# VH-VL binders against Gonadal protein gdl (gdl): the designs that were tried, part 37

Target 1, 194 residues: Gonadal protein gdl (gdl), of Drosophila melanogaster (Fruit fly) (p22468)
Amino acid sequence: MADIPATSEGSANTSEAVVEYQQPTPEFLQRKIYFLVDQLRTYHSELPENLQTRISYDLLTELANCVLNDGIFVIVKALMELQHETERHLIKIRMQAENEYEIEVAEWRSKIKDPEELRHILGLMKIKHTKKLHESDTKIIEILDQKVNDQQSTLQKAGVPGFYVTENPKEIKIQMFLLDFILRLSRLKYEPGK
Below, E stands for the ipSAE of ESMFold2; O stands for the ipSAE of OpenDDE; V2 stands for 0.75 times the mean of E and O plus 0.25 times the DockQ between their complexes.

## First folded at step 15 (VH-VL; framework fv_firastotug)

Design d5 (at its last look DockQ between E and O 0.29; V2 from the best seeds 0.00; counts 0 for: grease 19.2 > 18.9, SAP .501 > .496)
Fold by OpenDDE, look of step 15:
Structure d5 (fold): chain C 194 residues (1-194), chain A 124 residues (1-124), chain B 108 residues (1-108)
Amino acid sequence: as target 1 above (194 residues)
Amino acid sequence: EVQLVESGGGLVQPGGSLRLSCAASGFTFSYGYYWSWIRQAPGKGLEWLARIDWDDDKYYSTSLKSRLTISRDNSKNTLYLQLNSLRAEDTAVYYCARGTVYWMEGYKYYFDSWGQGTLVTVSS
Amino acid sequence: DIQLTQSPSSLSASVGDRVTITCRASQSVSSSYLAWYQQKPGKAPKLLIYDASNRATGIPSRFSGSGSGTDFTLTISSLQPEDFATYYCQQYSSWPLTFGQGTKVEIK
């Protein structure tokens, strides 16, 4: 009865290296803020004078603080993609309407032999089509305006400075520049020590 | 359909002034658009001259800034260009062009719509 | 000012050929703010590509744009009879707006 020695299976303690997500030091954050503010000032300086007066340095500083959270970049990117999809969709709808009109015109041209009758039919079709396109365009504008308001609200709720729901074109213009600034910043890689 | 129609071209004497108009149809001057004048000398490339947006922000070519004035009349849905102190080198087809401003994307200054152009000939 | 230099200035090609036009900027074009236009004789320019790589509405798939920084390319994958024209690049990264000198695509 030969005692088979129990081979002690060495428990390989896989020390899961808990990559301690070292929270960025206050100094690191401060340097990053300075970097972001400096970039924003550069962008600001490229604006026409009338716009420079409308975008304060305080607002730029607030924006820099806001974008310290990478989540803001993600939100803005997602909103931008959604906007693009909406616009593409609306354009397609309009194009389809236009194409349908062209097809219909071609069909009438093939069917009607009398030039005077054809001219009359095509004239009526054009009037109807023009009206339809105008109505479509109006709806498109309404949809886009609502989308802008929704996105303004989203950014406002996210705490992005300078954003609020407004239909004032001058205010919207400022917000558009702020969005441009955010998007530009999102493309920058902050490297400590450079 | 969006249409831009330039007018005011013709024969002009050196030292004179030109005033060009661009009538827009199918759309209105609004905050969703910007406008530019671009010229093309015979057999040459394209040269940007001036830009204006709905808020009257204006940019000019550096070389021509002192001689150029861009303006708009929303009530007439018309864009204007004035060029003073004309020279032979100002002989060109002058185009008005439109760009669209997109929400979230900001101002992108490419031109999606062009007029057919108007020829200006500066000659004695 | 950002200067744009196109290469070549002219080329001869046959229908079905792959055509490549380059546009080099004297400075980096931010955010790939480069457009391409097609111009036929006696006609206004037509937008082909924007943001370096986005095809404009109604532009055939045979047209494509690529590039970043200082180097950009317009490609026509299979040249069609209607594609014989002059092509221009344009930057809108900084004022003043500038165009390349143009590339004439001629029939061989």
Scores: ipSAE 0.605, ipTM 0.790, lowest interface PAE 0.9, mean pLDDT 91
Fold by ESMFold2, look of step 15:
Structure d5 (fold): chain C 194 residues (1-194), chain A 124 residues (1-124), chain B 108 residues (1-108)
Amino acid sequence: as target 1 above (194 residues)
Amino acid sequence: EVQLVESGGGLVQPGGSLRLSCAASGFTFSYGYYWSWIRQAPGKGLEWLARIDWDDDKYYSTSLKSRLTISRDNSKNTLYLQLNSLRAEDTAVYYCARGTVYWMEGYKYYFDSWGQGTLVTVSS
Amino acid sequence: DIQLTQSPSSLSASVGDRVTITCRASQSVSSSYLAWYQQKPGKAPKLLIYDASNRATGIPSRFSGSGSGTDFTLTISSLQPEDFATYYCQQYSSWPLTFGQGTKVEIK
């Protein structure tokens, strides 16, 4: 008897057909990029000339490449929801303050019958309320500005061309148009050959 | 709620100049605003005249560009319009209108706030 | 420039009627960036609809908008006494922004 080597065994058992999804062809991706660039050039041509000069054709091409897979659309939509949640919260706080003022005014109207005394008290309340709202509104604006800063940073880290942290209103305006372009693209469906 | 109040209208002679003001008050959550002047001749439709964006970029109707100047004073929360070389066809109600700018929604140039208008009559 | 033509230029209707106003653009209004306004005599316009189909805050559900490309529609499902006014469309997709000529809705 010759020495019989030990053989490891395997077995195959298939209970379900596997459907394999293939990556898009290089030709499909190239056509999709051209489609996206064509859309972006249309949006660009709709802008006033001073904005057209500030958004280069190279930037449009970079943007098309950036959104070629849908991951950036998911990020931008998530940032939009977060911004809306923040705004809703801040609106409620502001409305509650106004409602509390209205209630206090009603209480004084019911308590004070002398017209001159009432006018004096309501005048003081108006000054107090106006100051309180101004301080609250200042804080709210600071919170919204910080949110813009945070979202610029998030988009920059995600690799979206044209985004970086800035407080310059003219640069922020350009970023807002780039966001508009991305959102408009997100609503399109690319169909091969079309 | 934002409130807009125009002033500066009235009777003006042909060849004269017009300077209108629009004071804003009230509260809104926004990154900023874009402001426009829009006019309406008696019995006619709306005619856009000029817009100033929050970054101070200015845009003018091509037909009136040579006669218009739009400006604002942020410390007074006030928008201005200067229209020179007045003609009879400049007779109209002049409206101040404003739209809200949000970071994620951007500059979509529709107008969510309007003033009551101020009548300008150009007559000898 | 995109010219907006509204149809009809005027109409007469009774309370309770369904009213349809059309706005046709000379070029495509990309992404349906089109608004509708209501203007009552002696008053400033009031925003009704933006982005073709979204109602502005506080606008009753009887107002609806639809359309894309070059053809847009404002519908008032059941006309109320306070709805007798002039209605304007406005596009903001392409510089410069432009208004339609208006559609006057009067009582019959």
Scores: ipSAE 0.801, ipTM 0.915, lowest interface PAE 0.7, mean pLDDT 87
ESMFold2 (binder alone), look of step 15: mean pLDDT 87; pTM 0.899

Design d6 (from c2 with heavy chain S30R; at its last look DockQ between E and O 0.28; V2 from the best seeds 0.00; counts 0 for: germline match VH .588 < .625)
Fold by OpenDDE, look of step 15:
Structure d6 (fold): chain C 194 residues (1-194), chain A 124 residues (1-124), chain B 108 residues (1-108)
Amino acid sequence: as target 1 above (194 residues)
Amino acid sequence: EVQLVESGGGLVQPGGSLRLSCAASGFTFRYGYYMSWIRQAPGKGLEWLARIDWDDDKYYSTSLKSRLTISRDNSKNTLYLQLNSLRAEDTAVYYCARGTVYWMEGYKYYFDSWGQGTLVTVSS
Amino acid sequence: DIQLTQSPSSLSASVGDRVTITCRASQSVSSSYLAWYQQKPGKAPKLLIYDASNRATGIPSRFSGSGSGTDFTLTISSLQPEDFATYYCQQYSSWPLTFGQGTKVEIK
């Protein structure tokens, strides 16, 4: 009865290296803020004078603080993608309407042999089509305006400074530049010590 | 349908001034659009002259800045161009053109709509 | 100023031919902010391509744009009778806006 020695299974302690997400130090955050503010000031300085007066340094500082959270970049990117999708969709709808008109015109040309009758039919079709396109364009504008308001509201709720729901073109312009600034910042890689 | 109709072209003497108008229809001057003037000398290429947006922000060609004035009247949905101290080299077809500003994408300075153009001839 | 140089200045082609026009910028065109236009005699330019590669609304699929940085290309895959015209590139990366000198596509 040969005693088979019990092979001690060495418990490989897989020390899961808890990658301690070291919270950024206050000093690190401060340096990052300074970097972001400096970038924003650079962008600001590139604006025409009339726009520079409308975007305060305080607003830029608030914006820098806001974008310390990478979540803002994610939100803005997502909104941009959604905007693009909406625009593409609307363009396609309009294109389809135009294409349908062309097809219909071609069909009438093939069916009607009398030039006077054809001219009359095509004239009526054109009037109808023009009206339809105008209505479509109006709806498109309404949809896009609503989308802008929704996005303004989203950014406002996210705490992005300078954003609020408005239809004022001058205010919208400022918001457009702020969006540009955020997008530019989102493309920067902050490296400590450079 | 977007329509742009230029007017005010004609024969002008050297040293004179031109004032062109561009009547816009199918859209209004709003935050979604900007307008530009572009000219084309006979048998030559295209030259951008000036731009104006809904906030009266203006850009000019560097070479012509001192002689050009772009303006708009929203109530009339009309774009204007004034060019002073006319020279023979200013003989061209002058086009008004529209560009679209996209939300979140900013200004895209390509022109999706053009007028038929108006001919200005500078000659003694 | 960004100067745009088109090549060739003119070309002769037949219906059905593949046509390629190049546009070279003196400086890098940021974000591919380049457009292409078609102009027929006595007519205003018509937008073909924007953002270097995006076809404008109503433009046939035979038109395509490509390129980045300083080098851009307009391609007509199969030339149609209505495509005989002058073509212009335009940059909108920096002020002032500038156009190429044009490429005339003529019937052979």
Scores: ipSAE 0.581, ipTM 0.782, lowest interface PAE 0.9, mean pLDDT 91
Fold by ESMFold2, look of step 15:
Structure d6 (fold): chain C 194 residues (1-194), chain A 124 residues (1-124), chain B 108 residues (1-108)
Amino acid sequence: as target 1 above (194 residues)
Amino acid sequence: EVQLVESGGGLVQPGGSLRLSCAASGFTFRYGYYMSWIRQAPGKGLEWLARIDWDDDKYYSTSLKSRLTISRDNSKNTLYLQLNSLRAEDTAVYYCARGTVYWMEGYKYYFDSWGQGTLVTVSS
Amino acid sequence: DIQLTQSPSSLSASVGDRVTITCRASQSVSSSYLAWYQQKPGKAPKLLIYDASNRATGIPSRFSGSGSGTDFTLTISSLQPEDFATYYCQQYSSWPLTFGQGTKVEIK
């Protein structure tokens, strides 16, 4: 109706809500921490006693603080997706080795008429294929172990409590429970007063 | 292809002992897997007995723990269950079962692979 | 310990029927860590559903799961001849893990 005001941002629609970041109050953040700690203590209490003693309540409080702003959930989910892509690629490589073996078997069956000569050749190919699969599986395990190492390092650098590079199976198991806890928290909605 | 084959079942007298075996193929007992024994009495439901995690931690059902020992031999890819002081109520099909634990998803204790079971009959 | 009670214990149904099986827990199953298994006579159980609602690899879409807290359901949207079996729920949120008593689905 009149001229549009020359303000820095002027709008009477939903754009005001979009351009404004609503800072959480200290009370909101404190309630969120207590909610997260309460959930983590529930998960902890569900473990066998020998695992409960290896995961301290202080560590649970540190985890709650770490995920308070949701940024860690994004990192953990991204690492999970990358891990799944790596595993899919390794499965494809293994399937290619199986396909190559099947093609070679078919070629020898078409080339060799003598049944005894064919059985001998296929027997040698079976031994070769079995060895090749074992070597492939050994490589796959090494690649996956390196990915676990890399993920531990990434989580450590991101400041996630309880994560560090280790090859100790019992320590890795604890880290896997911490990841389970983080993922379970990531599926929750926090609403104050509920 | 993952396969689990139980053996060692049979007829045994009350008070006797038996060792069950579960031969695994298509995977190794590498970290991220756990193994359990689960039994089913005739006409009854499923009862979890024992679990061994890849780090060798062992867990037993409370009612049976004094009479069970779970173990494995990683070089033979074989799981074992020692049953002692057998009673008539221990008559059941005994299954071994595998769970897969994915590093980034953590431990979840459901069973993705089962053997066909071995029958243990305890009879005087 | 979390005790799981399934209902009904047994039901009769025809091919094409919608079948619903419930599993009730004595206390909350946190994070909906509940699985469903199918067992045919003389065979080992087979995983159908994990985390209450996720189908295991290779499981037909007619199987679905839902629920949270203490109440969970398995639904077969259109029963097929191969679906006549006994179904078990199992929780894995609280140590020790426990199974329901089973629900037998029979030919009507």
Scores: ipSAE 0.727, ipTM 0.881, lowest interface PAE 1.1, mean pLDDT 85
ESMFold2 (binder alone), look of step 15: mean pLDDT 89; pTM 0.922

Design d7 (from c2 with heavy chain K108R; at its last look DockQ between E and O 0.46; V2 from the best seeds 0.64)
Fold by OpenDDE, look of step 15:
Structure d7 (fold): chain C 194 residues (1-194), chain A 124 residues (1-124), chain B 108 residues (1-108)
Amino acid sequence: as target 1 above (194 residues)
Amino acid sequence: EVQLVESGGGLVQPGGSLRLSCAASGFTFSYGYYMSWIRQAPGKGLEWLARIDWDDDKYYSTSLKSRLTISRDNSKNTLYLQLNSLRAEDTAVYYCARGTVYWMEGYRYYFDSWGQGTLVTVSS
Amino acid sequence: DIQLTQSPSSLSASVGDRVTITCRASQSVSSSYLAWYQQKPGKAPKLLIYDASNRATGIPSRFSGSGSGTDFTLTISSLQPEDFATYYCQQYSSWPLTFGQGTKVEIK
């Protein structure tokens, strides 16, 4: 009865290196805020004077604090992508309508041999098409306006300063500049010590 | 379809003034668009001159700021450029161009639509 | 002002060739706010690329843009007969807006 020695399976303690997500130090965050504010001031200085007066340094500071969290960049990017998709879709619909009209015109040209009759038919088609296109364009504008309002609301709820639901073009203009600032900042890499 | 049609070009004497017009169709001047004037001397590159938005916010090239005036008439959907104290070096094709503002993307000062241009010749 | 320098100023190529044009900025172009235009003789410029890499509507896939910071490139993967033209880069990162001096693409 030969005693087979029990091979001690060495428990490889896979110490999962808990990558301790070291929370950024207050000093790091402060430096990052200063960097962001400085960038925003640079962007602000490039604006016309009338816009500079409408976008306060306080608003820029609030914006810097807001974008300290990368989550805002993600939100803005997602909204931008959604906007692009919506616009592309609407353009395609419009193009399709236009193409269908052209096809229909071509068909009538092939079928109608009498020039006077053809001219009359094409004239009626053009009137109908123009009306349809105008209605389509109106709907497109309505859809886009609603999307703007939805996105304004989303950004407002996310706590992005300067955003609120508005139809005032002058206010929308300011928001567009703020969006540009956010997008510019989202493309920057903050490197501590540079 | 977006169309831009420049007019007002021709032969002008040195020291004179030019006034160019750009009639826009297929769109209206609104907060979604910017208009600009760009010129091109014969056989040379493109030079941006001025821009105007729907809120009458204006930018000018630094070198020509004192001589340039950009304006618009929304009722006519027409863009204007005035250039004073003309010199031989101002001989160029002058283009009006449209830039677009995109929601969520901000202001994009590239030009998606151009007129065919109008030739201005400054000569004695 | 941001100065844009294109290279080369002119090139000769054959149909089917790969063509590369560079645009160097005197300072960093923020957010890749660079556009490319094609201009044929006696015609207005036509937008090809915006935001350094986005192809404009109706522009063939053979046109592509790349780059960031100070260095940008327009590539035509396979030159077509209709592509013989002058090409311009333009920055819109800061005022005033500026163009490159142009690159003429000629038939070999």
Scores: ipSAE 0.671, ipTM 0.807, lowest interface PAE 0.7, mean pLDDT 92
Fold by ESMFold2, look of step 15:
Structure d7 (fold): chain C 194 residues (1-194), chain A 124 residues (1-124), chain B 108 residues (1-108)
Amino acid sequence: as target 1 above (194 residues)
Amino acid sequence: EVQLVESGGGLVQPGGSLRLSCAASGFTFSYGYYMSWIRQAPGKGLEWLARIDWDDDKYYSTSLKSRLTISRDNSKNTLYLQLNSLRAEDTAVYYCARGTVYWMEGYRYYFDSWGQGTLVTVSS
Amino acid sequence: DIQLTQSPSSLSASVGDRVTITCRASQSVSSSYLAWYQQKPGKAPKLLIYDASNRATGIPSRFSGSGSGTDFTLTISSLQPEDFATYYCQQYSSWPLTFGQGTKVEIK
């Protein structure tokens, strides 16, 4: 099954396992680039015009070339899974803090009989808990911002066009649309010759 | 707990102006969120009016663009909608709504939180 | 602009019935960027489904969504009394955002 084809989409005697191991031809890759560019131009045309002007057709072509061999899709999906793990971890930490507060409130309610003393104690606990949540939320935001920074750097080093480390909101927004485009492409099933 | 509370509705005369407010709590305006105004005339469906993104980009319904201004005050965590040249067909409940955007997932413009709405009535 | 047309405009059903609501788009909703909302009388809409088939947090499993291209459905597998409401679809693939006209579900 050594393969040096000039052009062919209709190879006979196909099993899925055999097809998956074949080396792509230059003609196959060229057709795939045009398919990807066509999809990206569709996504681009769906944007408001002020965003369309900030994402050039040259950038779309660069992006199509970048994802041509599917390697970038693997990286982007891995980064998305890591981001989701980070978010779940941060939510779990905040939920644990709320649960600890609820347990502590229940403990005080069982220990303090005097309603005035109980109300005073719970009031102090609520103030302390609110401050703890604010400090926790500040830390959570810092962690999420660092993850954005790290993932910008990873995508840049992987050679994905349009990615670099930035804190500029307008630039981050463009990068988020480029990520959306990549993820939408990753969900497509490319059929040769189509 | 995320909460959106609209205010500033009421009776106005045709040709008048009104400024709606939406006080947000439980989150701050940031690159993880965008805000919209959506209205619903009595017995009718939902109509999107305007959106302000976390980077301060603003988008308007094309048919209403000349009569609307969306803005926010981050220090008050409050969203605004200025309505001008009001007509009877502008009678509606006006909702503010939040959408969440996720860095790795890109933008998806659906609304995960809504306020209770404020009624604007335009009558002669 | 993408126009969304829901069918039926209203329906009446009994508790326990399976209810389906259709949303048809005037052109393809790319990547199935379509949401469903529930709105009870006198209240704001509530998100049920996003990206055509993903349930929002806290939404009961009796609600499900499906579809792609121009045809989407919301299904309530076993209608409950609290499901009396109007349901809206909304697309967010193509600017500007648009909503369907709504489908009112009445409990018999």
Scores: ipSAE 0.721, ipTM 0.878, lowest interface PAE 1.1, mean pLDDT 85
ESMFold2 (binder alone), look of step 15: mean pLDDT 89; pTM 0.920

Design d8 (from c2 with heavy chain T28S D53N; at its last look DockQ between E and O 0.61; V2 from the best seeds 0.00; counts 0 for: pae E 3.9 > 2)
Fold by OpenDDE, look of step 15:
Structure d8 (fold): chain C 194 residues (1-194), chain A 124 residues (1-124), chain B 108 residues (1-108)
Amino acid sequence: as target 1 above (194 residues)
Amino acid sequence: EVQLVESGGGLVQPGGSLRLSCAASGFSFSYGYYMSWIRQAPGKGLEWLARINWDDDKYYSTSLKSRLTISRDNSKNTLYLQLNSLRAEDTAVYYCARGTVYWMEGYKYYFDSWGQGTLVTVSS
Amino acid sequence: DIQLTQSPSSLSASVGDRVTITCRASQSVSSSYLAWYQQKPGKAPKLLIYDASNRATGIPSRFSGSGSGTDFTLTISSLQPEDFATYYCQQYSSWPLTFGQGTKVEIK
């Protein structure tokens, strides 16, 4: 009866190093804010004077504070992607309408042998197509305008300073610059100590 | 398809004025585009002259600001350039070019579409 | 004004060659707001690259852009017969818009 020695399986305590997500120190955050504000001031200084007067340093400071949360970058990028998809889709629809017209014209050219009759038919088709295209373009604009309003609202709800629903071109222009600033900042890597 | 067609080029005397037109098709100036004039002297590089935004905001080359006027007629979908007090150095092919202003991406002042250009020759 | 200096001003290459063109800015170009154009004789410029590295629609994959700050590069990985042209960089970080002086790519 040979006593088989019980091999003590050493429980390798895999201490999962809980990477303590060390919350950024207040000092770190403050330095990051200064960095972001400095970048925004640089961007601001590149604007024409008439636009510089419309974007205050206070607004830039608020924007810097807002983008301390990386979530804002994610939101803006997601909205941008959605906008691109919408635009691409609308362009495709318009292109399809144009192609259909060309195909139809080609068909008529193949069917109609009388030049006078053909000219008349093509003239009518062109008028009809022009009207259709104009209507399509109007709808496209409406869709895009609504999309802009939706995005303005989303950004406003997210607490991004300077954003609100508006159809005023001058205000929209300012918001476009703010979006550009946010996107530029999203591409920066903040390195402490540089 | 986007098309830009420049016109109004030709032979002009020194001290004269040129008025160029750029007829646009396949898009409308009202829909978040900006237009620019760019010129190229024979055998030389490209020189930006002026831009007009969708909101009618205008910007000019500093060196030519006093002589340049950019304008548009949305009803005709046509861009214009006026250049006064012409000099021999103004001899160039003049291009109209389009840039797209994207919502969410800001102002991207690169040119995705160009006309074929119109030649202006300033000579006595 | 931001001045853009391209290097070289001209180069000779063979079909299949790798071609590299550099564009140096006199000051930092914010957010890599740099574009590249191709121009053939008697033709208008054609957009190749925007935002330093994004290929424009319909541009072959052999064209690539890179760079940031003051130094930018256009690369043609394998030169094709249709690629013999003049190439221009353009910044749109600040007004006025400026172009490089151009790089002529000629057949060897």
Scores: ipSAE 0.459, ipTM 0.768, lowest interface PAE 1.1, mean pLDDT 90
Fold by ESMFold2, look of step 15:
Structure d8 (fold): chain C 194 residues (1-194), chain A 124 residues (1-124), chain B 108 residues (1-108)
Amino acid sequence: as target 1 above (194 residues)
Amino acid sequence: EVQLVESGGGLVQPGGSLRLSCAASGFSFSYGYYMSWIRQAPGKGLEWLARINWDDDKYYSTSLKSRLTISRDNSKNTLYLQLNSLRAEDTAVYYCARGTVYWMEGYKYYFDSWGQGTLVTVSS
Amino acid sequence: DIQLTQSPSSLSASVGDRVTITCRASQSVSSSYLAWYQQKPGKAPKLLIYDASNRATGIPSRFSGSGSGTDFTLTISSLQPEDFATYYCQQYSSWPLTFGQGTKVEIK
C-alpha cells in the first residue's frame, strides 16, 4: 500500500524568534464597551431633558464603539490643539490693533494743545478704530467658522457618529455635547477586571 | 483686554422694574462665548439668574423665570437683563459674567470674566 | 440639584500658613467639573481653578485644587496678604449650576 514519505525534521528555533502581534480578546472589548456606555449614560443624564431626547442611547453605543481603539481620542485632542492655537493667534492680532490705537491716541495727546481740536481728532480716531475692529472681528469669525467646518469634516471622515458639516446652531450645539462626552472619556483609565 | 461694565442699577420701589446693561469690550459675543447674569445679596453668596448662548438660546433660574428677560445687542456688544415685579429680596449686586465655549472642549459652564457689578436696591 | 457645602464657613490664618478649603457635593460631580473663585470685599469674583485642578490663566502656583466625586479641595500653600478673601466652589456637571456658600479667609 503506498509508502509514506519520511517526516521532515527541522528545529532552528524559528518559531521562538518571531514576535507576534496580539490583539484584545472579544471579552475584553465587550467589557470596555460596557464601561464606556455606562459613562456616556451618566453624562447624558446630566443634560437638560430636551437635549436628552436629541441624543439617543443608540448614538451613545455607537460613540463607545468608535473610541474602543483610542485612535479617535488622538484625533480629537489634535483638533482641539489646532483650534486653540488658531484662537490664540487671532486674539493676539486683535490685541495688536488695540495696542496700536492706544499708541496713536497717546501721540495725538502729546501733539495737540487745543482741547477742542484734540477732542475732534480723538472722536474721528474712535470711529475709525471701532470700524477697524468690526472688520477684523468679521474676518476672525469667518476663519473660526471655516475651522469648525473643517473639523466637522475631519470627524465625519474618521467615522465619529453624529458628526457632519453643518452651520445650524442647534446641530452644532449637539455636536459640542458629543465632543464633551468624547473628551471626558479620553481622560479615563480603563482597568480590566472591575 | 476683556472688560465687562454693568450699569442701570439704582433704587427701585417694590413692584417696579429695571433694565440692567453690560457693555463688553475686548471680545465679541459671537465668538462662541455665553453670557450670564449672577447676583449677590448683601452678605450672601452667589446666585445664577440667566444665561444667553452664542446661538441665542436663553436659560433662566426656575424661581425667577417669570420676572426676568435676558437679551443682547450684538451691534453694541451689550448684554441686558430686564427685572420686573421687584421685591425687597431682589436687593443685590448684579454681575454679568462671560463663559468661554471652545468648540473642541464642548460646553463648560464656569465664568472666566466678571464685571464689577451694579447695585440694585429695592426699598420703599 | 447638586448642593455644594463648603467647610469651614470661615477661618483665621496668618501670612505663610497653608490653607485648605473643602467643598462637598450632595451627589457626584461628574468628570470633576468643579470651579473655584476668589472674591475680595467690594470686588467681583475671580476664577482660580477649573475642572477641579487646572489653574486659570495668571493664577499663582500657590493655588491648587484637587478632588473628584463628591469631595473637592482648594489649597493655598503659603498664604499671602492679598489672599484674604472669600472663596466659592461651583459645579457645572449637572443642571442647574450651583455655588457653594463660601469660605471666608481672615487675618489672624
Scores: ipSAE 0.384, ipTM 0.704, lowest interface PAE 3.9, mean pLDDT 83
ESMFold2 (binder alone), look of step 15: mean pLDDT 90; pTM 0.931

